# Ledger of designs, part 5: VH-VL binders against Translin-1 (tsn1)

Target 1, 220 residues: Translin-1 (tsn1), of Schizosaccharomyces pombe (q9p7v3)
Amino acid sequence: MNKSIFIQLQDQIDKEHSIREKLTAEVDLLDEKLRVLQLLLANCEQNLENQEEILEALEIIKSKTRGLAELASNFPYYKYNGVWDRSIQKVVYLYLLASWTGRLDKSLRPTYSLLSLSEVGQILQVPVFPEESTFHLSIEQYLHAVLSLCSELARQSVNSVISGNYHIPFEALNTIQKVHSSFQVLSLKNDSLRRHFDGLKYDLKRSEDVVYDLRIHKLV

## First folded at step 21 (VH-VL; from s1 with heavy chain N58D)

Design s5
Fold by OpenDDE, last read:
Structure s5 (fold): chain C 220 residues (1-220), chain A 120 residues (1-120), chain B 112 residues (1-112)
Amino acid sequence: as target 1 above (220 residues)
Amino acid sequence: QITLKESGPTLVKPTQTLTLTCTFSGFSLSTKGVGVGWIRQPPGKALEWLANIYWYKDKYYSPSLKSRLTITKDTSKNQVVLTITNVDPVDTATYYCARSRYFVFDFDYWGQGTLVTVSS
Amino acid sequence: DIVMTQSPLSLPVTPGEPASISCRSSQSLLYSYDYNYLYWYLQKPGQSPQLLIYLGSDRAKGVPDRFSGSGSGTDFTLKISRVEAEDVGVYYCMQADETPYTFGQGTKLEIK
């Protein structure tokens, strides 16, 4: 006898659940490592003291990301990408931050510069523009990561003044200004991205204020 | 090169427990998406799936035999073990272990098989 | 359980001629409109089974292009464009849509 359509639907639900469960497990492991790296990168002044640990964490994140990519590449991307989008965005963000702060190899990009999506893909050895069914770093993930970077740079600029690193606010402002100008020419269709971008104006203002204060005191 | 090999007793008595070991090389059960399954074939008959085990906690059994089957793995030794309790002459068959890819749910590499005879 | 039915059960073929084996499932093997969880295996005399086709139509590594799988839903076909002596054996279809995985009865291909 033929299987009931409801039983068939339940079987499909169970299969999808199983896939999501396995993907989630990998993402959870990745997230644990991301927390470690985030803490290490939270203070720019500690880059020399924690350089070895940072590099180790970066390699672990790379390995975990690649592992996730291998698993996820066997499933339709847009069916399951909700499981890893936030985590992958954070991966990209942390690599952007590591590069910007000079904790990555400077042979790739100069300090205080922004890695491109392609460069991040190359570093992580993850595709950026493959077929839709294949795991990849998306443009949206990258753009969110860039905006997150700007927010962090604005935060660190204030702290750097307190620590006497007066060049950081200037570099941060330059980066945020460039990002702001670049985003203005983009046709953003994603509502989440639009909302995130709306927050950039506050980061820019904050960064400008810090630099202004430094200038009036003739510190930069 | 991927290889699998079945080992265990070739003769067992009715009501006893049959323990078969699959030793493999060329792949690891720590690799995501990798699993091992057991399939048997009575003499002159078709293939029958018994059980699968994967890298990630999942075990699958034939419902009709579930109460008698146990599948376990030792990742460090590259071994998978299948136990069948309360065997009967009907369990006489060539037993195969094979690598299974979870993403496609196939058996892409097979062992040579081991003939197990259940007789008093 | 999903019942797999093969036809014919015996297939004598002259070398160089084409061959076709049918496999029907008691329910659809189509998953999310993307893949069919249908597989073809060949067991040569005195050997273990070997994978020929996976997911209905994808050829396994090392399998000659004279083998092809087609079909969707409940009806599937394995075709051999030109049968060779080395193709002798028993062919099995298998479903992995649900547990237990089940095989067809097997089709014995022989050379005339």
Scores: ipSAE 0.000, ipTM 0.506, lowest interface PAE 11.1, mean pLDDT 90
Fold by ESMFold2, last read:
Structure s5 (fold): chain C 220 residues (1-220), chain A 120 residues (1-120), chain B 112 residues (1-112)
Amino acid sequence: as target 1 above (220 residues)
Amino acid sequence: QITLKESGPTLVKPTQTLTLTCTFSGFSLSTKGVGVGWIRQPPGKALEWLANIYWYKDKYYSPSLKSRLTITKDTSKNQVVLTITNVDPVDTATYYCARSRYFVFDFDYWGQGTLVTVSS
Amino acid sequence: DIVMTQSPLSLPVTPGEPASISCRSSQSLLYSYDYNYLYWYLQKPGQSPQLLIYLGSDRAKGVPDRFSGSGSGTDFTLKISRVEAEDVGVYYCMQADETPYTFGQGTKLEIK
């Protein structure tokens, strides 16, 4: 039997395993910081003292995302993108949230605004729309991140009333309404994205109810 | 042999649109990680970055100038075009195009520059 | 925006002697391990800028060994071990850690 065929196959298997190990190690380090930032931003309206920690986490996540992007761009994108896909989606989501809440010091948009995919790419300095099979932030990652933002804004709308921040519910409703309208014109062929969008109506309803309650009780 | 050369008007009136073309040779914007940027230098002042465009659709703009800038490319002609709308005397400068490397974000080869004066 | 502050702004040097130019950023430029998003350019009289040092310490192609970059985080130094007449010009540092990419105000190196 021609042993050279199996030696060549084993060499390829070893190479791919080594690449996945390198990428996974970097993603694991990124995920550690994503968990920290997510916790910090979930409480940011209740804890104004955590701004320094948020800025530190944002800086580390930006640095690690750029490092991952450079490493991953050496390899075929669609062969390895599953390693980082969920983590990069969370990077986008947390940057959208940091920007919306005014906790991203160097945002390209004012507070309560939604960053575009291109603006997120510029802030992070990572590719967005390559046609080739190279590392990039995908449209699907961005769209999922926007929907996750709406869920979090609806949740924070409720909590902001408890803390006495009555302007947050109106800004959250405005953002969720704009996202809902924008998604209505999309052709969502992706099953996961369609299911995620189908749930947006509950976030919209929850945000509407908070605003309605504020008006009925004449708090605004 | 990598070269870049800026071309465009030398005198522009306030409120007009300034269009600058960078023509380059010795590299292609079809090459992964390669881009072209624009930097200007007002007379007697430091350098000011304006915009970058990379081998795909990735574009970076100076945030304070974003509403006035458009950067585009024609890979087949080895050209990058910068437009600046509604120019004003503060836009008087020598304009340079330069090659940039993605992930390094340097400017490793520069054109000779073209002086654009904005005045009545 | 990240502010880049150079010192000195004017640097007269006797030929054959060393020169040192300082650049300080308003925030850390450290990217990964030893890499900093910090660059040095030389603009000789009547010429366009040319890259000398990238990523803090790496020399660009064709740049003599007498040029070296050092520093990390917020404080960076360009050193010329022996100044030659061809080194006359304005030296700029630049950061690319975030947009807008910003330059220092320049250091004019002149022969005494």
Scores: ipSAE 0.118, ipTM 0.719, lowest interface PAE 5.9, mean pLDDT 88
Fold by ESMFold2, last read:
Order: sequence, then structure tokens, then C-alpha cells
Structure s5 (fold): chain C 220 residues (1-220), chain A 120 residues (1-120), chain B 112 residues (1-112)
Amino acid sequence: as target 1 above (220 residues)
Amino acid sequence: QITLKESGPTLVKPTQTLTLTCTFSGFSLSTKGVGVGWIRQPPGKALEWLANIYWYKDKYYSPSLKSRLTITKDTSKNQVVLTITNVDPVDTATYYCARSRYFVFDFDYWGQGTLVTVSS
Amino acid sequence: DIVMTQSPLSLPVTPGEPASISCRSSQSLLYSYDYNYLYWYLQKPGQSPQLLIYLGSDRAKGVPDRFSGSGSGTDFTLKISRVEAEDVGVYYCMQADETPYTFGQGTKLEIK
């Protein structure tokens, strides 16, 4: 050993900092496109002419996610996963939303349906169920994304009524109900995921209220 | 030396389920970045991709055929199995299995192929 | 589905002369600035396909230097600088930018 332990420790710290900076730069580029797609999908019920922009954003996000997956797969997953965790969760969420709204041109499911985690993995061509320590879309990211989808669907129900698309609130309620019943059979040991799921009842009630108000006003 | 070999029936009746096994050597599906795919070639026609399975448990299916296809693996036996339900004469083809590299998504080593005929 | 269109479909060549095969994709195959999800395979008579070129231009292991791939985006070319008798067969391009992975119709290369 020709180097002191402290010089070796500093070299390791510098190496890890360099890796983290490289990953963060890639994630920041992905995040810029995620913000664009989120805006496009938030108003997609009212703007049918933005389909080309949505498809372009989806393709760029797919390309960036695959690039991140390949780069990150060279490094220990659990050491660096905090760099991309939230951003990848948002990728999954926006793909679920694009598929549900009929705006994903290569969806493996019909409009108003949920993609499975495996189907998201196939569409993005990124790993889902690795044996160990490699980049992947996690089950927790998917479950959080599904819950976030329900919150967004409840929010969009109001806009769809204003726009005269009365079918959207019923489909949103149906989806939220299915998610609620599916989550009840899960054993959720993660505190963050459990708390997120506990809030689903408010999205369910909000969606129910929109459908109820629609029925009342339609009869008048 | 990497080799793959397809096995299964050569004649199947319409509506039956076709089961094909790929047995390989010289690599393992426990190796990071490795997968096996299935491709078929109807007589006199171009190649058609069917499904891939990778060292993890993820599976990629041809969307138009996904309801009829199931791909599974047994890493300890170095085997990948493809099933095709409700076959029809249009499913008559030579079936190949091939090694795929993840993130490259090529097919770099192919089996010899097995001709499967679907007829009454 | 991404459509892959090859030309020519039949290519008779005199031994020792160059050959060129074109492949056009209905969508861009550019994965990142430097990579295209485009592949070339050769299926010799009575044999299984074999990989020649991957990611647009990289030669597979054991493939002679006389084979080269070029192009980007939607237009790709496979070139053989000096055709040999062993090069006879059907050449396929393939894309893996999105599922289903799709192949061209094939180009049959024959010696005159």
C-alpha cells in the first residue's frame, strides 16, 4: 500500500461525486421534459391538437429514460438510486396518464385502462425485475405512480364536466375504485406508500362527488 | 461456444397450443444483460419477432400477438419456453430462438430453427 | 408498427464487385446522438440468420471488414466492398427502437 488511507478515501469520495454529478445531469435533462409532458397532459382533455407535442415529449422521455438506465446500470443501484427515484416515478406516472387518456400511441392497453409495471417496462425498454443491484423501475415507484394517477384523474373530472365530456368522470371513478380495491389486498409495509394509499379515499370521494353532481344536474 | 436449439412438435392441429423449448449452452440467463428471444419465419416470407425474456423476469411480447403468447424461463436448466395458444395455419413457420443483449437489443446467436406446420 | 423497407429485393452481383443494400425506416431509429437501433442479418441458404451489424454500424464478432453499415435516422446502407461466393443469401435489416421489433422484406444476394 503506497498511499495513506486518507488519500485513498479522498480519491473514492471524488470518484463517487463525479458519478453522482453525471447521473444528476442526466436526470435534470429528463426532468425538463417531464415538466413539459405533465403540462401537456394536464390540459389534454381540452386540447386535441397537442397530440403531436405529446408524442414527441413521450419519445424524448423514453430516449432519456433508456439512456439513464444504461448509464446507471454501470453503478451500484442502492448507492445512487436516490438521484433518479422521484424522476423515474414521474416517468411511470406520466406514461400511465398518457395511456389512460388515449394519448400514448403504443399503449398495450385500451383508453381508460392501467398499464401494468411489466407493460411500462416493455414500452420504455428498461429493466423492472432485476436479480440485484442494477437500475430498474421499482414496484414502489409504480405503486406511487398509480396513486398519483388517481389524484390527477379526480382533478381532471372537474375540467371534463366543464368541457362537456361527461364520460370522463365515470371512467375516472371506475379506475379509482379498481385501484382502491386492488391496494386493499396488498400488504403495505412502507410508511410513505401506506400514507399515500391512505389518502386515496379522498380522491375516491372527490371523484364520487363529481359523478353525483353530474347525475343531479343532468336530471334538472 | 454459444449454442441454442429449438425443440417441440413439428405438426400441430388448428386451435391447439404450440409449446416450443429453447435449450442453450455457453451462456446463462443469470448473466446481467442477457436474454433470449423467439423469431419465426413463415415459408417464403420475412422474419417476424414474437417475444423476448431477459436475465431478470421481464418479458417483451409482440403487441398484436400478446394475448396468445407466453414466454417463460428456467435459468437452472438453461431453457426458455414459448407457448402460442389457438394456433391457425397462418402460424406455420420455422421458429428460431436467439440470444439477445439488453440495451443493444440485437440477436447475436441463433438456433438452427424448427419447422412447425399447422394443418388439419 | 415501424415499417422497414429494403431495396433492392434482388441483387445479382459479379464476384469481386461491391454491393450495396438500402434500408429505410418509417420512423427515426436514433436512440441517442451516436446510436441507431438498426441491425443487419444474413441468412445463407438453408441456414439460420446471423448478425452482421448492430447499432447501425458496429460489426458483429467474426464479421469480415468488407462488410460495413452506415446511415442514421431513417436511411441506412449495408455495403460489401468485394462480394465473395460465401456472401450469397438473404439480407435483412431490423429495428429495435420500439416493439414489435420489425424486419425488412429481405434482399436476396446472388452470384451472376
Scores: ipSAE 0.027, ipTM 0.667, lowest interface PAE 8.0, mean pLDDT 87
Fold by ESMFold2, fold request of step 23:
Structure s5 (fold): chain C 220 residues (1-220), chain A 120 residues (1-120), chain B 112 residues (1-112)
Amino acid sequence: as target 1 above (220 residues)
Amino acid sequence: QITLKESGPTLVKPTQTLTLTCTFSGFSLSTKGVGVGWIRQPPGKALEWLANIYWYKDKYYSPSLKSRLTITKDTSKNQVVLTITNVDPVDTATYYCARSRYFVFDFDYWGQGTLVTVSS
Amino acid sequence: DIVMTQSPLSLPVTPGEPASISCRSSQSLLYSYDYNYLYWYLQKPGQSPQLLIYLGSDRAKGVPDRFSGSGSGTDFTLKISRVEAEDVGVYYCMQADETPYTFGQGTKLEIK
């Protein structure tokens, strides 16, 4: 038999494992900081004293994301994107949240606004509209991140009433309504994205109920 | 032999739109990781970054100027075009285009520059 | 915006002697342990800028090894081990850690 063919196949297998090991190591480090930032932003309306920690976490996440993007851009996107897909989705989500809450000090949008996919790309300095086979922030990752933002805004809307900050529920409702309307005109072929979007109605209702409770009970 | 050259008007009146073209050779914007940026230098002053455009549609704009700037490319002609709306005498500067490398974000090759004067 | 502060603004040097230019950023430019989003350009009289140093310490193609970049975080230095007549011009540092990319005010190097 021709042993050189099987040696070449084994070399390819080893190379692919090495690539996955490098990517996984970077993603694991990124995930640790994502967890920290998520915790910091969950209570940011009540805790203005954590701003330096939020900015530090954002900077580290940006640096790690750019490093991952540079490394990953040398390899076929769809062969390896499963390694980072969920983590990059969370990067986008936390940047959207940091921007919306006014905790991203170099946001391209005012507080209570959504960054676009291209604006997230500029802030992070990573590609968003490349060819299929190179690293980029995908439309799917961005759309999932926007939906995750709406869930968090609905949650923070409830908590802001408890803390006595009554303007947050109105801003959250406005954002969730805009997202809901925009998604209704999209053709969602991805099953995961469709299931995520189907849950948005609960976030919308939760946010609506908070605003109506404020109005009905004359708390504002 | 990478070269870039800026072209466009030398005199523009306030409120008009300034359009500058960068024509380059020795590289292509279809190449992964390659881009072209615009930088200006008012007479006797420091350099000011304006915008970058990269392969496959990625664009970065100076945030304070974003509403006035548009950067586009024609990869087949090796051209990048910068448009600045509603110009004012403070926009008087030498305008440079330069090649940029994505993820490095430097400007490793520059054009000769073109002086644009905004006056009545 | 990240503010880049250079010193000195004017640098007269004796030919053959070393020269040093400092650049300070208002924010850390650290990309990795050894690399920063910091760049040095030279604009010779009547010419367009040329890249000398990228990512803090890497020399651009064709740049003599008498030029070196060092520093990390917020404080950076460009050194010329032995100044030659062709080194006359204005030196700019630049950051690309975030947009807008910003330049220092320049250091004019002149032979005295």
Scores: ipSAE 0.115, ipTM 0.713, lowest interface PAE 6.2, mean pLDDT 88

## First folded at step 22 (VH-VL)

Design u2 (from u1 with heavy chain Y56D K57S)
Fold by OpenDDE, look of step 22:
Structure u2 (fold): chain C 220 residues (1-220), chain A 120 residues (1-120), chain B 112 residues (1-112)
Amino acid sequence: as target 1 above (220 residues)
Amino acid sequence: QITLKESGPTLVKPTQTLTLTCTFSGFSLSTKGVGVGWIRQPPGKALEWLANIYWDSDKYYSPSLKSRLTITKDTSKNQVVLTITNVDPVDTATYYCARSRYFVFYFDYWGQGTLVTVSS
Amino acid sequence: DIVMTQSPLSLPVTPGEPASISCRSSQSLLYSYDYNYLYWYLQKPGQSPQLLIYLGSDRAKGVPDRFSGSGSGTDFTLKISRVEAEDVGVYYCMQATQTPYTFGQGTKLEIK
């Protein structure tokens, strides 16, 4: 059974394709659950009414993420990380949002505070940087997630005003300001991250405008 | 449960002053961000916004009718009053009061409306 | 004043079929916080108006998911995925970008 070098290469290509398909299947399942949680967290008013559903969704996502991590650990990380990068970024984002809005255990972090990468890893029970040899949450994923959080907080500031929660815009502004200041000291080498960061200026302005209006009208 | 109800005369003569009262329950005009607006609808025609009043006594009027409109509130009675001076048959309409919310400025709860006819 | 123009003015629909109503404004309704201050109301026969959609795309409480709002700037659309008998009435778009708040002419939805 002397296989030519080309046959061997084809076998390897087929194997890699099979692995990608398996990983993609898991990511697709995860993405479905992420959509559910995103809808649940899209409105602060709804969040108060759907606490049990939010917790359930968080647990499911945790389980799916861990399952993906286990599967991915069997393969070279650098070859396949592109399959789950965006989805994992979204996982981190939603957990940041859940924590910030007080939907997670308060013992982990106070409401209106930002979870660290290490804390997110601990919650999800998955490795974080610098464990680059296996599945891990990367710094880039976390930074993207933080920027996404800021955008969402700016958006939800208006919804909070509608619900009569006039303190939320202030908390949102405070968080966005801190994030903005922190990012300014970072040397970002990733073009995608740079572009995403440029959008933060707009989110900051939106948040400032909401707070300004609240003050003018003596709502706070 | 939020409810609003319009009251006042159903028949008014030209040149007279029309006074309408909106009595509401389930919310208060002492609540920040809350307001009440008046909207009218002539028979078979579209809706027309008239005026808004908010918790902080801030008032807004339709520019075309501003000189004839006055809106006031009595927070303790949960009432908002709209007066229209020098009425004309063109002011014949169903008048609605509705709860408004600041920042978004929608009307989320409406009264059943009261038909006012201006005729000699 | 901002002029709101709806089309069509009359909309006969067979139950179960989709419906679409257009609303155009004379100027952009994109305002504070990058929201479109466009609203959709339904006035059922013999009733007062009721809020359906706010800020262009957000569904009001209790409004069925068959209703959806879309659009930005000067062009907006209300869609009903599957028209039901209870959806009969006059639909109005309203802008709150500036005073005076102004309404469209209304679109009368009827069952064929």
Scores: ipSAE 0.047, ipTM 0.642, lowest interface PAE 2.8, mean pLDDT 91
Fold by ESMFold2, fold request of step 23:
Structure u2 (fold): chain C 220 residues (1-220), chain A 120 residues (1-120), chain B 112 residues (1-112)
Amino acid sequence: as target 1 above (220 residues)
Amino acid sequence: QITLKESGPTLVKPTQTLTLTCTFSGFSLSTKGVGVGWIRQPPGKALEWLANIYWDSDKYYSPSLKSRLTITKDTSKNQVVLTITNVDPVDTATYYCARSRYFVFYFDYWGQGTLVTVSS
Amino acid sequence: DIVMTQSPLSLPVTPGEPASISCRSSQSLLYSYDYNYLYWYLQKPGQSPQLLIYLGSDRAKGVPDRFSGSGSGTDFTLKISRVEAEDVGVYYCMQATQTPYTFGQGTKLEIK
């Protein structure tokens, strides 16, 4: 057995570990801010005074996402994209939520509307087009983010009733219904996406029940 | 526009320390993944890599020269400095600085080079 | 150290005809997914080197598509499908698999 072959293998293992470690460190910094923004947006309908905090978090997340894109740009995308895939899904999701709730001041869409994948890429200044060696937002990341948005909108329907904002449940139901209809015409061959979409029926049901309760109790 | 420029002495005596400065524009060492390296070319010979420094201050040295080389950076001045101690006539070469990217490790933009002659 | 061996060292070519330069490494340069830590540079007369090909086969910005890189592991080839007068100079391959990063001896491409 040639020992130089095993020394080479160890050196390659060390190099790949170093690359993954540096990418993971950037992703961890991004995740910290994602958790902050997620908390701010979860209660934003009830707390109109947190707008400055939301805008600051959005800008920091945009800056860190672009920094990650620059760091990753000289790599084969498909070798290392698993390091950031879930975190980038969360970035897309929180931008969709910020736009839907009217908290994204540079949104390309009015309140209660869904940003497209290309619009999210434009706002974040991150490529959407698939280049195998270039960092980009993927269709799968976007589709998962849209489904996560629906789960949060269903949850916020309950909170909006508590706060007396009875129009939010109708807007949430409308959005969830549109997403449900649009996904039914997709050919979903990805198991992860399929399982995520299968859960949409529970979000739809919850949103429908909130609207039904408002009508039965004549609050609308 | 990305440019790099080498500066330093053109004539150095044996045993002295050679100090070379790379001044660049159009990019910053504060950008994640960015680095600067030094490569030399003795007259009529092949290129020889010397050292790299990256945005996070990671440094890489040619092992055979490591005891004689020091690479440092000043991000605010867009400068990278290479020192070579105890020079000898074999260190006569054109010295280039070049931009690098961590993870890919290419040299995509090069300075025009500066010829350093080591002679008594 | 990884030794990079180029052939030929001198390559006279008639304009308009193809050229091919070989580079062999003493160890595998394979990184992943057919990416290799292998780079090609052109040093035109009186100029500094310029990057042509990186990671074995990707063209740098502004490099014409008549230049192509191929190969994997230890054997690599730079091809010029149709040589032009501006292509004269010395071609170097380089590895970045491990330090020291090392260059081949150079291949001087000249017009006959």
Scores: ipSAE 0.000, ipTM 0.450, lowest interface PAE 19.4, mean pLDDT 87
Fold by OpenDDE, fold request of step 23:
Structure u2 (fold): chain C 220 residues (1-220), chain A 120 residues (1-120), chain B 112 residues (1-112)
Amino acid sequence: as target 1 above (220 residues)
Amino acid sequence: QITLKESGPTLVKPTQTLTLTCTFSGFSLSTKGVGVGWIRQPPGKALEWLANIYWDSDKYYSPSLKSRLTITKDTSKNQVVLTITNVDPVDTATYYCARSRYFVFYFDYWGQGTLVTVSS
Amino acid sequence: DIVMTQSPLSLPVTPGEPASISCRSSQSLLYSYDYNYLYWYLQKPGQSPQLLIYLGSDRAKGVPDRFSGSGSGTDFTLKISRVEAEDVGVYYCMQATQTPYTFGQGTKLEIK
């Protein structure tokens, strides 16, 4: 057997590894910025405090995401998407949250509404629904992000009650209900997504409990 | 600044009715979610919750004392009144009023308390 | 009624050392899978009680970060990372899951 065959394979392995390292480096930079934004958006009670800082963080994330997209476009999407899937999901999630909380341009979507995948793509200037070989925001990433949003909204609902913002739980519930209804009509083929969706019922229940308690006391 | 102050008799005879008034400032019982509760503490003993009243006039009582307790509010005066009927020496305690909030149900601000002694 | 049981009832501590107080409830204090209606109060000598922790783990305004609450369900713990002289008093846990709100027996923290 020709030893050269294995040498060639090793070379290929090394090349792939190098690519992954490069991508990972970009993702790591992105992740650092995502953490910053996540902290900034952690509280819906902020009454538009730190708006400039949030906008700056959003722009940085946009830039980093686009940079990643550019780099990733040199490689097959399906081969390397595992490197950035979680991070990109988080990017989408944070933009959804920013929009929902009224931190983004309200001309795009009103407060307490859900951005579409296309709208997120437009905002980030990243393609959606392209060929599988090109970097893009995937449907799965978006759906995961939406589910993550729901979980966060449920969490924020309770915090808002503590702060006396009693309308937030109501808006959160409305959003979660709509998401829940919408997901029920989807044919989910991804096991991870299915599992994530299964958790939505708890978020819904949590939100319902809060709102129902508030309603009986005429707070909402 | 939020403050609460308990007032009422410091000495009551058995079988009489004890009336305590909580006067507060810095907040209002017209504010949604706001409540006021009464907690007592016998000398050298633990705290005991008695009753709560909220902005919407919803009232909660300790079941063991419900038949003897009445809690009312006067929003315009920033006052909450607690009455305890048929008092007994066992009711001797320091009585506190405290602010509470719906859903969270903590007592975040307390009065200094008033010692009430039930004795013949 | 939900019975709240604290341990220990007496807690002598050397300044600078950590302290831990346990509170056990006869029933779960968990609400909607997220929050525990468990509270910690400190009553300093000659004073009224003051709120330290609410909803099991949230620190009240003005409370030093050396205080922390943890636990879920029926078992809860208040921790003081480094005890100071001003921390002397009686600590009470309270549940507000259902009426009547009930308190623990109290834990008397003293300086050795």
Scores: ipSAE 0.262, ipTM 0.710, lowest interface PAE 1.9, mean pLDDT 93
Fold by ESMFold2, fold request of step 23:
Structure u2 (fold): chain C 220 residues (1-220), chain A 120 residues (1-120), chain B 112 residues (1-112)
Amino acid sequence: as target 1 above (220 residues)
Amino acid sequence: QITLKESGPTLVKPTQTLTLTCTFSGFSLSTKGVGVGWIRQPPGKALEWLANIYWDSDKYYSPSLKSRLTITKDTSKNQVVLTITNVDPVDTATYYCARSRYFVFYFDYWGQGTLVTVSS
Amino acid sequence: DIVMTQSPLSLPVTPGEPASISCRSSQSLLYSYDYNYLYWYLQKPGQSPQLLIYLGSDRAKGVPDRFSGSGSGTDFTLKISRVEAEDVGVYYCMQATQTPYTFGQGTKLEIK
């Protein structure tokens, strides 16, 4: 009896596992800093003293994203892109949030505006269009990040009332409305993206309700 | 521009230890995924892979030669060193160092090679 | 060890004509999808080897599109659509499925 076929299959499994483990280690390092930045930005309207911490986290995330890009570009993009997909989506999301809240220095857009995919790529110095067999920011990652931004804006809209910042709810509603309108024009064939977009109506309603409550209580 | 250059003795006696140094420029072993490997070519014969070392100090050796081979790096000097113990005349070859990538495992840039003759 | 067998070992070619070099491995080199742990190198006279093709079919940076790699599993082919004088030298296939990484014996391409 000869088990050469079995040995070959095991060798391929081992090599793929090793590649995935090395990529995952780099993604885990990025994820640790993403968690820090997310916490900092969740309270940023209440805490102007954390600006240097936010800028430091943004620079570390940029550096680690570029390091991942170097490593990931050594192999076919679609073979392993699932390893970093969610983390890169979160990088985009947090840069969108940092820009929207006015906490991103050298942002390409004014406060309360949405960076485009191309602008995020410029700021991060990471490729976008066209899609290639190399590491890049994808349209899907960007679209998920925009939807995640809307959920956070709806949440911050609620919290801004508690802290007395009554202008935030109107800016959040304006942004969420524009995203909602823009997504209705898109042909969403991706199940994950469609399900994420289907949830946008609840963020929109929550944001609308905050604005309505402000008007009823004549706080604006 | 990426360059690699091999250096070391051209004549070595049997039983001695052969030490070869690869000095490179235009890239760094601090870059994730990057590595350097050694390949030799006996006169008139095919290429034979010897060893690789990568940015994370992970090492790969030809199994039949592993007991005689040691590969090390000095990232700050852009150098990789290969040591071959107990050489004999069959180790006579042109020795190349070449840049590798861990995840694709090719050799995309090669040094000019250095001929090492093992003879009494 | 995975044995890499090239044919032909000597390949005289008329300038402007196509050329084809075969490489067979003793075990499958399939990595994923159509990617294989197979590589092609050219060693021009008096020079070091240079990478032409990696992972079975991808051309290395700066390699002209007249070079193409194909095949899967155990049987691979390097094709030159129109041989030029600068293409002379010895061609080697290599596998990186498992250590030791091994090369074929070489195919010497010469202009008739």
Scores: ipSAE 0.000, ipTM 0.504, lowest interface PAE 14.7, mean pLDDT 86

